# Ledger of designs, part 6: VH-VL binders against Protein RESPONSE TO ABA AND SALT 1 (RAS1)

Target 1, 230 residues: Protein RESPONSE TO ABA AND SALT 1 (RAS1), of Arabidopsis thaliana (Mouse-ear cress) (o04515)
Amino acid sequence: MPNTSSSQSFTIFVDGWLIRHRYFVEQLMCASSLDETNRISLEEQQSLVAQFLSHCLQYYQEKFASVSLAGDNVFTFFCPPWFNSYAKLILWVGDFKPSLVFKLTEVSVADLTRHQKDRISSLKSETRRKEREVMRDFALVQQSVADPPVMLAARRVGAVGMVDGEETDLEEAMEVLKAGMAAAMNNADQLRCSTVGKVVEILTPPQAIKVLRTIGQLHLRLRDRDQERA

## First folded at step 5 (VH-VL; framework fv_ramucirumab)

Design c45 (from a4 with heavy chain K107T)
Fold by ESMFold2-Fast, scan of step 5:
Structure c45 (fold): chain C 230 residues (1-230), chain A 125 residues (1-125), chain B 107 residues (1-107)
Amino acid sequence: as target 1 above (230 residues)
Amino acid sequence: EVQLVQSGGGLVKPGGSLRLSCAASGFTFSSYSMNWVRQAPGKGLEWVSYISTSSSYIYYADSVKGRFTISRDNAKNSLYLQMNSLRAEDTAVYYCAREGIAVAGTTYYYGMDVWGQGTMVTVSS
Amino acid sequence: DIQMTQSPSSVSASIGDRVTITCRASQGISTWLGWYQQKPGKAPKLLIYAASSLESGVPSRFSGSGSGTYFTLTISSLQAEDFAVYFCQQGNRFPWTFGGGTKVDIK
């Protein structure tokens, strides 16, 4: 089985994924700027929306595989080096906060019906409740680091006076911690994808294209390292 | 039409090797993770192996680890399972299955929504 | 590994009956659970993903519920084509694991 860092392998994947991502963002920008006369067909709009969602799910699918196969690198996904320094300030469990999607929807779409606004309001409340559940579970994982036995075991790794039992306890504690962090991240990513998908389902295809364009552009901006030096 | 068509399999002696193939059509193969799942005669389903879209991430069941190798060729829309050092307990119908992508109002969870017809592998003296 | 325990292993029912199958995970898997139907000599068919979402083309008489460690699959009014073996599967953590299956037989 390959002994490569999941973070390194994921970074290589992302390099290729970003090329395709830029392509999709350009397609969404083109489609969202067309007037009624030059609008692409409803079927083509739905296809573009589905393709872009599939593209985004591919990212989280590869991330899930990376986190699950190399639990020892799960910490890298919580503090990801592929995001610029400013983006790291707004990250929630290693990526965007799901409820951010509602703000992006508001800035992207001006013609929401009352019915759509009601459905979005309901979804927003549900999403925020689920965000609290993810954070509650994550807090329990974080607390495990502060547990005196775990901290003591960790500090004795490589120490000349370490006893055999302490090494075994450390290995067990680290596996539990990594599993808990992986679970928290997977739950957070499930909520991210679910929220985007449910918002798209509420919207018309032209509205969905505008929202997905904004989401895609934001993703590119968060990975632009030139902003850190500007 | 979205489908997975399997080939390979057959009768092999213990310690022998077989290579299973799974050909995809009707969808963008490179956008889906793939699985191999097996079922011994009269028994339940056992997951065998997973391969991500880009082949960067591969996982195996402990029972086959070190003996089986999963691979894919996205240019040829094909998935493979190379089975070495076969044992009697590897006798089963082997299925390839794609992980369906839940889009537009569904959850992130990927179900195995499209399956091949199955390939019988019999390991006996 | 996450162990999936299905009950019952077999159930005898009549057309029109309500059938409930349960699945228990040895640890929390949120909603990362799918239900599959398998008929003799055929590949499994996905019925429900994410514990409660009905797969396209699957009849509305099928429904799933649950979260965490306890899940149920319900067939509200059993039809002739529903006599099959049903499996749950967790997708929360590798390795993927299936329940032992529940055979739904005619009474």
Scores: ipSAE 0.012, ipTM 0.553, lowest interface PAE 8.9, mean pLDDT 82

Design c46 (from a4 with light chain G28D T31K)
Fold by ESMFold2-Fast, scan of step 5:
Structure c46 (fold): chain C 230 residues (1-230), chain A 125 residues (1-125), chain B 107 residues (1-107)
Amino acid sequence: as target 1 above (230 residues)
Amino acid sequence: EVQLVQSGGGLVKPGGSLRLSCAASGFTFSSYSMNWVRQAPGKGLEWVSYISTSSSYIYYADSVKGRFTISRDNAKNSLYLQMNSLRAEDTAVYYCAREGIAVAGTKYYYGMDVWGQGTMVTVSS
Amino acid sequence: DIQMTQSPSSVSASIGDRVTITCRASQDISKWLGWYQQKPGKAPKLLIYAASSLESGVPSRFSGSGSGTYFTLTISSLQAEDFAVYFCQQGNRFPWTFGGGTKVDIK
């Protein structure tokens, strides 16, 4: 029976998720305009924000499950084929860099209060510190697994086959690397979700709608959209 | 109350045209994607067409592509299906259906939760 | 297109019986499956969304399970109002496709 890798399973999940994502983005676009904003209540605005956040959280929960079961396919999540070539150049640990959310907030919202600006500035500093922490922890994993492949590379390639234990050491190093990559991605995704959620907490519902619209639109522009074709 | 009320069906000759209408009330029509689904006499359900909230995304079943046109007027809370070049195999009850997103924690789905009463379209000579 | 195959095409059951209907997708559709009930002369009614989530107002005797390519709808204790045709539908990829239907008839 054909085996579907965890990355292929995630892609299949995302095909359906993107259909729902387009729905949310259109609703956010409508709600963010002056005419459309006048048509919906505060309660409906809060509901739309909560629903969109749940929609985004589901994406990362499914990604977490897929990454945790990825094995050899974890490398795919660091350079995912579901993003277009341009998007791949700007990725950080396989997806958007959390601090990008602050730039998206700046371009989407013109009416931030001084109190909101202060809270966002503080959050931005904390987010950048956590980004460095994710990279530092991953660098420690990379450092810990460097020895076996370095020793193999230092040994003369043509020298009478494998030395006892070399393949086992390399296999163990690869498993540690895969586990470390999965942990780095899961930590990065947790930071992505928490950053968006914390920004939304600082904003009013109309401001949150504008920011989430921009985030949703950027996501669509950076992905492969072959599913739109009949 | 939340409802969809349909009109515009009837008897038409092969090659003819009909326009079906679906009027929404009791909910924010512009916040929902809409579908047309048909059912031939004694047969199962066949999806016909989809239109997103702002008409940005439109899809058709291969059997109707190029002949049918889905459209909506959010200001009038109305959905339409323009059917051209009708064939005998298009004979069916046509339903309009609202496609909502039900969110419960981490679970959600595009489900067709509100349906019109159905409009009979008969294509015969 | 994703083909949806339902089994059985019909089942005869008595009040109080447990009824199970299955639906198979020709391709992995993750959790993007809904179940609908249709009574004679009426429009379909949504029962289950996202494979296992019960629609508001639907009795708890209805339940859905499954993921990927294999799904089931279960009616734990059949009532008189449950005699109807049931359809599955995949929402993973356009075109939307329905199963052929399962008619639940009185024994």
Scores: ipSAE 0.419, ipTM 0.755, lowest interface PAE 3.3, mean pLDDT 84

Design c47 (from a4 with heavy chain Y108W Y109T)
Fold by ESMFold2-Fast, scan of step 5:
Structure c47 (fold): chain C 230 residues (1-230), chain A 125 residues (1-125), chain B 107 residues (1-107)
Amino acid sequence: as target 1 above (230 residues)
Amino acid sequence: EVQLVQSGGGLVKPGGSLRLSCAASGFTFSSYSMNWVRQAPGKGLEWVSYISTSSSYIYYADSVKGRFTISRDNAKNSLYLQMNSLRAEDTAVYYCAREGIAVAGTKWTYGMDVWGQGTMVTVSS
Amino acid sequence: DIQMTQSPSSVSASIGDRVTITCRASQGISTWLGWYQQKPGKAPKLLIYAASSLESGVPSRFSGSGSGTYFTLTISSLQAEDFAVYFCQQGNRFPWTFGGGTKVDIK
């Protein structure tokens, strides 16, 4: 197998993944637009939902491998070149904020039962609590960079000349930071995927198709670089 | 039914080669990362190799680097482990296992949730 | 490499007993830990994922807890089918590493 940097490998993967993603979004759009006489079977609806969730999980599996194995890639994922400028303003730990799924559900589905609304409300509260936990843990990583030894090592990089051992100290500090960032991103991605899965579990297959269509369309919008034109 | 069926084990002399196969059925093979894990007789589990869904990321245990090659054929729903320059200490039952970061219904799993039955590899003169 | 240490290496127990197995990671792994059960001549079976989540089809008497470096697998009331070897495994960073195993045997 070609030995490329993990950042390059992930970019190559994403190019192929986006072709499949456009296919699935098209299928979801078609399925969500059919009337009763042309509606696909319940089994076909469930299969499409499962396939699309598997497709999305494939993205996060490849991202996990890239982030966990090549520390250099974690910085790229916090400022990804494949996202447009608008997307970068709304990112949370390098990708969509999990609680955004609830807003997308609300705008996509008009026929939620009271029972579904109650379950979604409960899940929304839990998801927001878990978002705070991810941010708290990441804040601790950021604070560790501010510790005197790390701050002294970082400050000395700007000084004239290097003191003996400074590169070793900086490399150690950078390794700790990369590990902490990778952990935060992996925890965030876990929450993203589990939130989407739990929402789908609450919904009927026709409702799930509408939500997943909206999520799929959002993924394409976030990667549309044409929006950066002057 | 979700399953992994293994083949290709056997007895081989030190320095020899062997190719293990793992056939997947009942799930979308191309959506799962795959692992090879081995277990020497009477010993614990040792992770051997990992391959991502598209073969973009491949990793090996230090004990097998340069000797073993993991590969997959998503069109044939198959995983392979090519073992070269085999040593007595490679004697073990080899398992293929799918990575549990995938859809099991609507559930996200973190672990190896589906395993092959195991293939015995014996390296002796 | 992240080293996983299990305790005890073996435990003798009777049906109905509460069994507790511990697993320690040499580095913080958050909740990226799975627990596996292995019976003689069989492949391992996933019991617990993400440190505390019960795998589908696994009896509720199994539970997992912990985060960071200290983890516990508990069997609240041991049954005849639970006599097996149990392994923890970290999925936080390559290489994947397993604990040495804990044999749960008949007293």
Scores: ipSAE 0.013, ipTM 0.553, lowest interface PAE 8.2, mean pLDDT 82

Design c48 (from a4 with heavy chain Y108F)
Fold by ESMFold2-Fast, scan of step 5:
Structure c48 (fold): chain C 230 residues (1-230), chain A 125 residues (1-125), chain B 107 residues (1-107)
Amino acid sequence: as target 1 above (230 residues)
Amino acid sequence: EVQLVQSGGGLVKPGGSLRLSCAASGFTFSSYSMNWVRQAPGKGLEWVSYISTSSSYIYYADSVKGRFTISRDNAKNSLYLQMNSLRAEDTAVYYCAREGIAVAGTKFYYGMDVWGQGTMVTVSS
Amino acid sequence: DIQMTQSPSSVSASIGDRVTITCRASQGISTWLGWYQQKPGKAPKLLIYAASSLESGVPSRFSGSGSGTYFTLTISSLQAEDFAVYFCQQGNRFPWTFGGGTKVDIK
């Protein structure tokens, strides 16, 4: 029987997910570029929006399963190897910052109603508040895991070797950090998914297709290895 | 009726060129990615090329890279394969195939669900 | 490249027999696998997509199973129209690759 690690499974998943992602982005690009005479039906537009949202949700569900259920290394997801070097500089808790969705909506849709603008403004304020909560909670975790190594270092004044129990205390601190990082990532991913979903709910199907196309294209640019040359 | 109808095959000398065409009907051609797949006489299937719905993503098998060019004209519901610098080992029946996608519950799936009838390309002499 | 290995290369079977064909991938492909049927002189026909989903219009005697690196196609009760060559194909990573094929012949 050949052995296969659970962490290897997510990398294999991402390869296939990106192929499907490119397909959906192209479908969205085609649908958003068609004029009135060649436009797909409202039912087809709604179906495409639902399919793309499900596609995005699948990514975060697999990520959750990999980290939280299979015990895969959460550090990898904060600095993912499937992102190009540029993307790594602009990541927020391992992926896009949820409030970026509002900027993408503004550049993608020119025909928002007053009612839609009001709903988006309220959602934007709520999303920014929730972003701050995620970062605040994570900062508390970082502080809590810093104490054991610092205290042990202080108690070792004049000692150069490891004292019995120091390795265990560091291991415990690392487990607390991993759990805290996983929680922060899960909260961030939930906010990403809910923000996109709530924006789509505010928009008409043609508007949603334009926004989702822009979001999908951004994700491809951040994950495309060829973009490292640019 | 959903179908793909192919044309443009024939006999050509090594180093020659040939263009294959695939005409789609009965479905929204611009909504599907397309593939070219070939089969040498008495052999198995070999994937040749892929083109996305708007031509933004194009991929080739290493054996044809730099010699073959896949293209599509969505306004004409047509797919093309321009074959240059043909070699004896390119002799095969060439199929165009539509890449479908389905969502069932929370799972995503796709495969090549509609195929053209095939066109024979013979490279000899 | 992902290599797809089919076994057996050929099977001799009678009408009513259960036929099982296997396909192994050189690396994990999740469920991104299709099964195709090809009759002499005809284009391939999709039978199963996503490893286990039956294509519309395909008889229920066909079924697929598997994930990762090991997959099977089963014909529960072989009919005269099922004598053909069968191919698996992975759609997980470019280049798309096919198995070598399994010929199902009359016993």
Scores: ipSAE 0.000, ipTM 0.443, lowest interface PAE 12.2, mean pLDDT 81

Design c50 (from a4 with heavy chain Y109H)
Fold by ESMFold2-Fast, scan of step 5:
Structure c50 (fold): chain C 230 residues (1-230), chain A 125 residues (1-125), chain B 107 residues (1-107)
Amino acid sequence: as target 1 above (230 residues)
Amino acid sequence: EVQLVQSGGGLVKPGGSLRLSCAASGFTFSSYSMNWVRQAPGKGLEWVSYISTSSSYIYYADSVKGRFTISRDNAKNSLYLQMNSLRAEDTAVYYCAREGIAVAGTKYHYGMDVWGQGTMVTVSS
Amino acid sequence: DIQMTQSPSSVSASIGDRVTITCRASQGISTWLGWYQQKPGKAPKLLIYAASSLESGVPSRFSGSGSGTYFTLTISSLQAEDFAVYFCQQGNRFPWTFGGGTKVDIK
């Protein structure tokens, strides 16, 4: 069963990724210090920002590969057992909602210029429009479970014997459904990555470090065991 | 020149203590996680301990838990290993090694890329 | 703990030979694996990280491959300076663990 272990392969990758993630969060926390003596150069700030974005990109690229190979386990990515109870309350298509980045930016940075606020407002509107597109496409996938081939075949499986051709029709319909679920997840993850990247482009390096520190800490919080991180 | 220079080894009786030091130069010490790795005479490598850049995450091999303490002083560019309740099986050359993490595009760079010269610790009666 | 098993324990080879060393993990470790070279009386040297990425300054005759539980280090054309002990190491989860080592000796 090669495809049945893709979510497990992903969690194994993430075990190692989290160790490197803790490294970057510590570096971001140090760099975001209010103490003048703890400031790093502008070049070092830009490097840290670029590296952290690349680190996050690695996570989502590995997730993309795993989701695409998930087969029957694709549904696991929509209600991931590796997230704690807190994370499950705020999930949107299996992970954080992209527009949450704007709230994290607002609480992390107090010195946004009017020009930056205008650009963020514009990006926020675009991001919310794209979130609606992802949800519309996901709703179409959800509605496909009511399509005649799925409904008719599902009524047969487990209750009565399969008629010649019904098993093939159900298998084809289920594969279309799984492909649609994978596409919805991957589109949501692309929006997550692009939103963070575009926000960073609007911010100065010191501001970006503060936002990315908050995002990195949230990522750790979402993956901690229930009650272990208070 | 990027270097790790070790000191503090020696001969000690079972139950004794030693503190190993590792002094970093030529790079930003506070940007690197640090490891201790040991090698018994004629044997392979055994990882001993890890400390993250700000000391927030510390890990030990089961064989040394409760007896060894890893620490660092970023202001002094120094790494330490306090070894208590030493046993004959702790006899080894001890190496300190830095572990940097860098990411460019879709590729990581990580691993123990710079090592100290090694410090001999002999525990015998 | 994740156990790392290397084979062979030793290999005798001549200059110009292709040498292959295998490393097996007791559990999946994705590509979180490095290879190190150690010469007598010296500290280890990083050769390969992330299972297949060549460390800066390491000759291109060295290559790594694999993912999950099975990994290989290959030296395509053995040179005099390559006679050493080679170790794999997993960086997937703590504790870090090394393979037992493979000694590459002169035939």
Scores: ipSAE 0.807, ipTM 0.924, lowest interface PAE 0.7, mean pLDDT 88

Design c51 (from a4 with heavy chain Y109E)
Fold by ESMFold2-Fast, scan of step 5:
Structure c51 (fold): chain C 230 residues (1-230), chain A 125 residues (1-125), chain B 107 residues (1-107)
Amino acid sequence: as target 1 above (230 residues)
Amino acid sequence: EVQLVQSGGGLVKPGGSLRLSCAASGFTFSSYSMNWVRQAPGKGLEWVSYISTSSSYIYYADSVKGRFTISRDNAKNSLYLQMNSLRAEDTAVYYCAREGIAVAGTKYEYGMDVWGQGTMVTVSS
Amino acid sequence: DIQMTQSPSSVSASIGDRVTITCRASQGISTWLGWYQQKPGKAPKLLIYAASSLESGVPSRFSGSGSGTYFTLTISSLQAEDFAVYFCQQGNRFPWTFGGGTKVDIK
C-alpha cells in the first residue's frame, strides 16, 4: 500500500493483528484455567509465553514506525479512534499506564515467592520513577510550545487576522509539539514493553500465563464495541 | 540459535545489479524491524535501509534511494536487498541487522542486537 | 540528518586503564543510541543499548552514560580482548547515523 497514509496503514495492520491477538488470548485463557493435573507441559507454557510476547513486540514496533518514521499525525495516537470511549478516558500517553502491570500481576498471581516479591517491588519503584520522567519531559515540551501561541492570542484580543510572521511561528510550534509528543509516546511504549518483559522474567511460566492472559483481555476490552453503535 | 545468514554478494560492473539475501532463524522474524548497513573497505558504518515488521514502512539512505529495494518474506523468514544501477561507491560489505532488544519478545529497547556475517559487494570495471 | 561526532578517532592504552569514548549528536536523541564493538573481519557486536543498558553477555567493565546530545562509553579496566573499533549509532530519526568510530589499541 504505497500512498496509503501512515495512520490508515497502522489501522489496517491492527485489524489483522487483532485476529491473531484474540487467538493468543484464547490460548492463554485455556492454559490458565487448567488445574495442576491437566496443565500443559513446561515447554509448551514457555513457547506460548514467548509467542505472545513476540506478538506484542510486533504491535509496538509497527506503532513506532508509524508514529516516528512516516511523519504520521501523532495526535491520532494520543486519542486513538480504535479505542472505545471508556478507554479514551483512562489512557496514559495513548495506551495503558506501565505501573498497571503490577496491579494486574497482584490480581492474577497469588503464589509469589519472597524473592519474586522483592524483585517486583524494586521494579515497581523504578517503573513509577520512569513514568514521572516521561510526564515531566512531556510537560516541558507542552509548556515550551504552548507559551508563544497562547501569549500571541492573548496579546491580539480582538484581532481579526494574522500579522506577518505569525503563521510561521505557529507552524514551528506545532512541529516542535508533534516531535515532543512522538518522543513521549515512544518512551512510554518502550516503558510499557520493558515493564511487561521484566515482570515475565521474574515469574514462573504458569504465573506469566495468568498475567499475560489478563493483559491480553484488557487490550481487547479497551478496543471493544463503541463504534458498532451509531 | 538466534542468527542471520547472508548470501548473494559478488563482483559486478558499474550499472549492474545484485540481490542480497538474509535468512533468519531461532527467533520470530515477523516481530522485528530489519536494517541493511554497509561498510566500505577501511571505512565506517553507513545505514542503507529499514523495513518495518509488516513492510508498511520502508526507508532508504539518500545515496541509494531509487536504486535499491528492501523487501521481506515473513513466511520464509527472509530479508532481501535488490541493488540496481550499482556504482563504484557502493562497494562495501553489506550487513543485515535486527532492530530491538527483546526479552521474551515484549521488552523493547533500542539497539541492533543480531547481525548477519556480512556479504561483500564489489563494483569495478 | 543527525550528525554523530565521535572522539577520539584512536586511543592507545595499557591493560588495566580506564578508557572513555565520547559521542555527540547534532540534535537531541534522548536515549535512542547504541554502542557497537567491531573486530577486524567481523560484524559489529552490540555492547550497550538505549544509551546505558548493558547487552547480555557483555562484560561489566563496559558501561554507557548520557542522554540528549552527549554520550560516553567507558571501559573501566581495559583487557587485551578489548582492542577493536567502537561505534555509536542513533535511532531517533531517519536516516540512522553512525559515529566515525574509535580505534582502541593496546600498548
Scores: ipSAE 0.328, ipTM 0.731, lowest interface PAE 4.0, mean pLDDT 85

Design c52 (from a4 with heavy chain Y109S Y110F)
Fold by ESMFold2-Fast, scan of step 5:
Structure c52 (fold): chain C 230 residues (1-230), chain A 125 residues (1-125), chain B 107 residues (1-107)
Amino acid sequence: as target 1 above (230 residues)
Amino acid sequence: EVQLVQSGGGLVKPGGSLRLSCAASGFTFSSYSMNWVRQAPGKGLEWVSYISTSSSYIYYADSVKGRFTISRDNAKNSLYLQMNSLRAEDTAVYYCAREGIAVAGTKYSFGMDVWGQGTMVTVSS
Amino acid sequence: DIQMTQSPSSVSASIGDRVTITCRASQGISTWLGWYQQKPGKAPKLLIYAASSLESGVPSRFSGSGSGTYFTLTISSLQAEDFAVYFCQQGNRFPWTFGGGTKVDIK
C-alpha cells in the first residue's frame, strides 16, 4: 500500500491529465483553424467545448481533494515545483490569476458583439472584486503567523528550559494556519474555474474554442519544464 | 439524461456484508468525484464516503472507517460501496451522489447535484 | 468535525408565505455550503450551491445567502410543491456534514 504525500499523488494524477490535455489542445487547435468549407458542425463545436470544460473540472476536483489532505504539504501548492521559473513569477495564490482569462479572451477573439463586451466588462469587475476577497482571506491567514503567542513560542523552541505546553500551543496554531491556507487555495481555485466557465457562456461556440485553445496552450507552456519539479 | 441507478441493498444479520452498486449514465463519469450518503429511518442525512475522479483520494466517516470500502470503475461508469462487519446502526437508505456541478461553463462549486434513487440496507438480528 | 446547526427544526406555513431557514457552522466554511430539498420517499435535490448560487431548473423564489458561519435559505412565496424537508451541508472539510433538517409543513 503506497504511502504518497498529497502533493506527490496530485503530481502523478497531473502527469496522466497532461497527456489528455495535449490531446484536447490539439483538437481545439484543429477546430479553430478550419475555414468555412471545413468547419465542424455547431453540435460538434459545443461537444468539444463541453468536453474540454469537463477535463478542466477534473483537474480542479482532484486538486481540491489533494489540497484538503495536504497537511504539512499545503504550502507546496502556493509555490508549486511543477511550474517553470517564468510561471512562478506570475502566479497568484499558486496558480493563474482569474482575471488573466479576460486578457486571453481579448487576444483570442476579435469579433465580440457590444452585448458580449458589456457582459465581459461586468464579469471582469465582479471577478476583480472576488480576487480582492480571496487576498483578504489569505492576508488574515498570513497574519496568524505573526500573532505574538505563535512568534513567542517559535522564538523559545531553541531555548534551554522551554516551558511545558509551549510546543502544544505552536502545534495548534500551525493546524489553524494549514486549514486557513487550504481554504484560501480552494476559494482561489473555485474563482479560477467559475471565471473560465462564465466567459465561455458569454461566447459563441467558435469564439469559445479560440479562447479555450489559448488557455490550454498557456497551461502547457507554463508546465513544460519538468526539471523544476521536486 | 443524467442519471444514477442503484442496486444491491437488502436485509442482513449483524456482522454480515453487502455490496452496493451505482451505475452512471448521461454524463462523463470520470470527470466527477462521487459520494455515498445514508439516511436512517426518520432521521437526517449522514455523509459516508468520498472518492475522487481518479480514486487517488478516498475519505470515510469515522463510523464506517475500516469496515466500508468505496471504489469506482470509470470504464464501466460504476461506483461501489463494499460494506463489511455491518451493525444495526448501519440500517439506512444509502444514496450515491455526484459532486461538482456539470459542464457548460458557469459552474464550479461545491454541491451534490445528481443523486441515485436510494437503496435500503436493513441490519437486524 | 464541523457541526452544522439548522433552525428551525420545523415550520408551519401557508401558500404565499415567506419562509427563512438558517444554518450555522461551528467553524468558518467560506461559501462551501449547499442547500437540499427532500420530499417523502425521494432522494435529496440540490437547490443552492456555493451558498448563494441557484441550481439550474430551480425556481427563482429560492435564494441562499451567507458566508463563513451563518447561512440562510429563503423561499420568497411558498408553493404547494415546496412542502418538504430542507438540509444544509458543508463541503469545506472532510467529513462532510449536514444540518439536522427543517421540515416545512402545511399550516
Scores: ipSAE 0.043, ipTM 0.617, lowest interface PAE 6.3, mean pLDDT 83

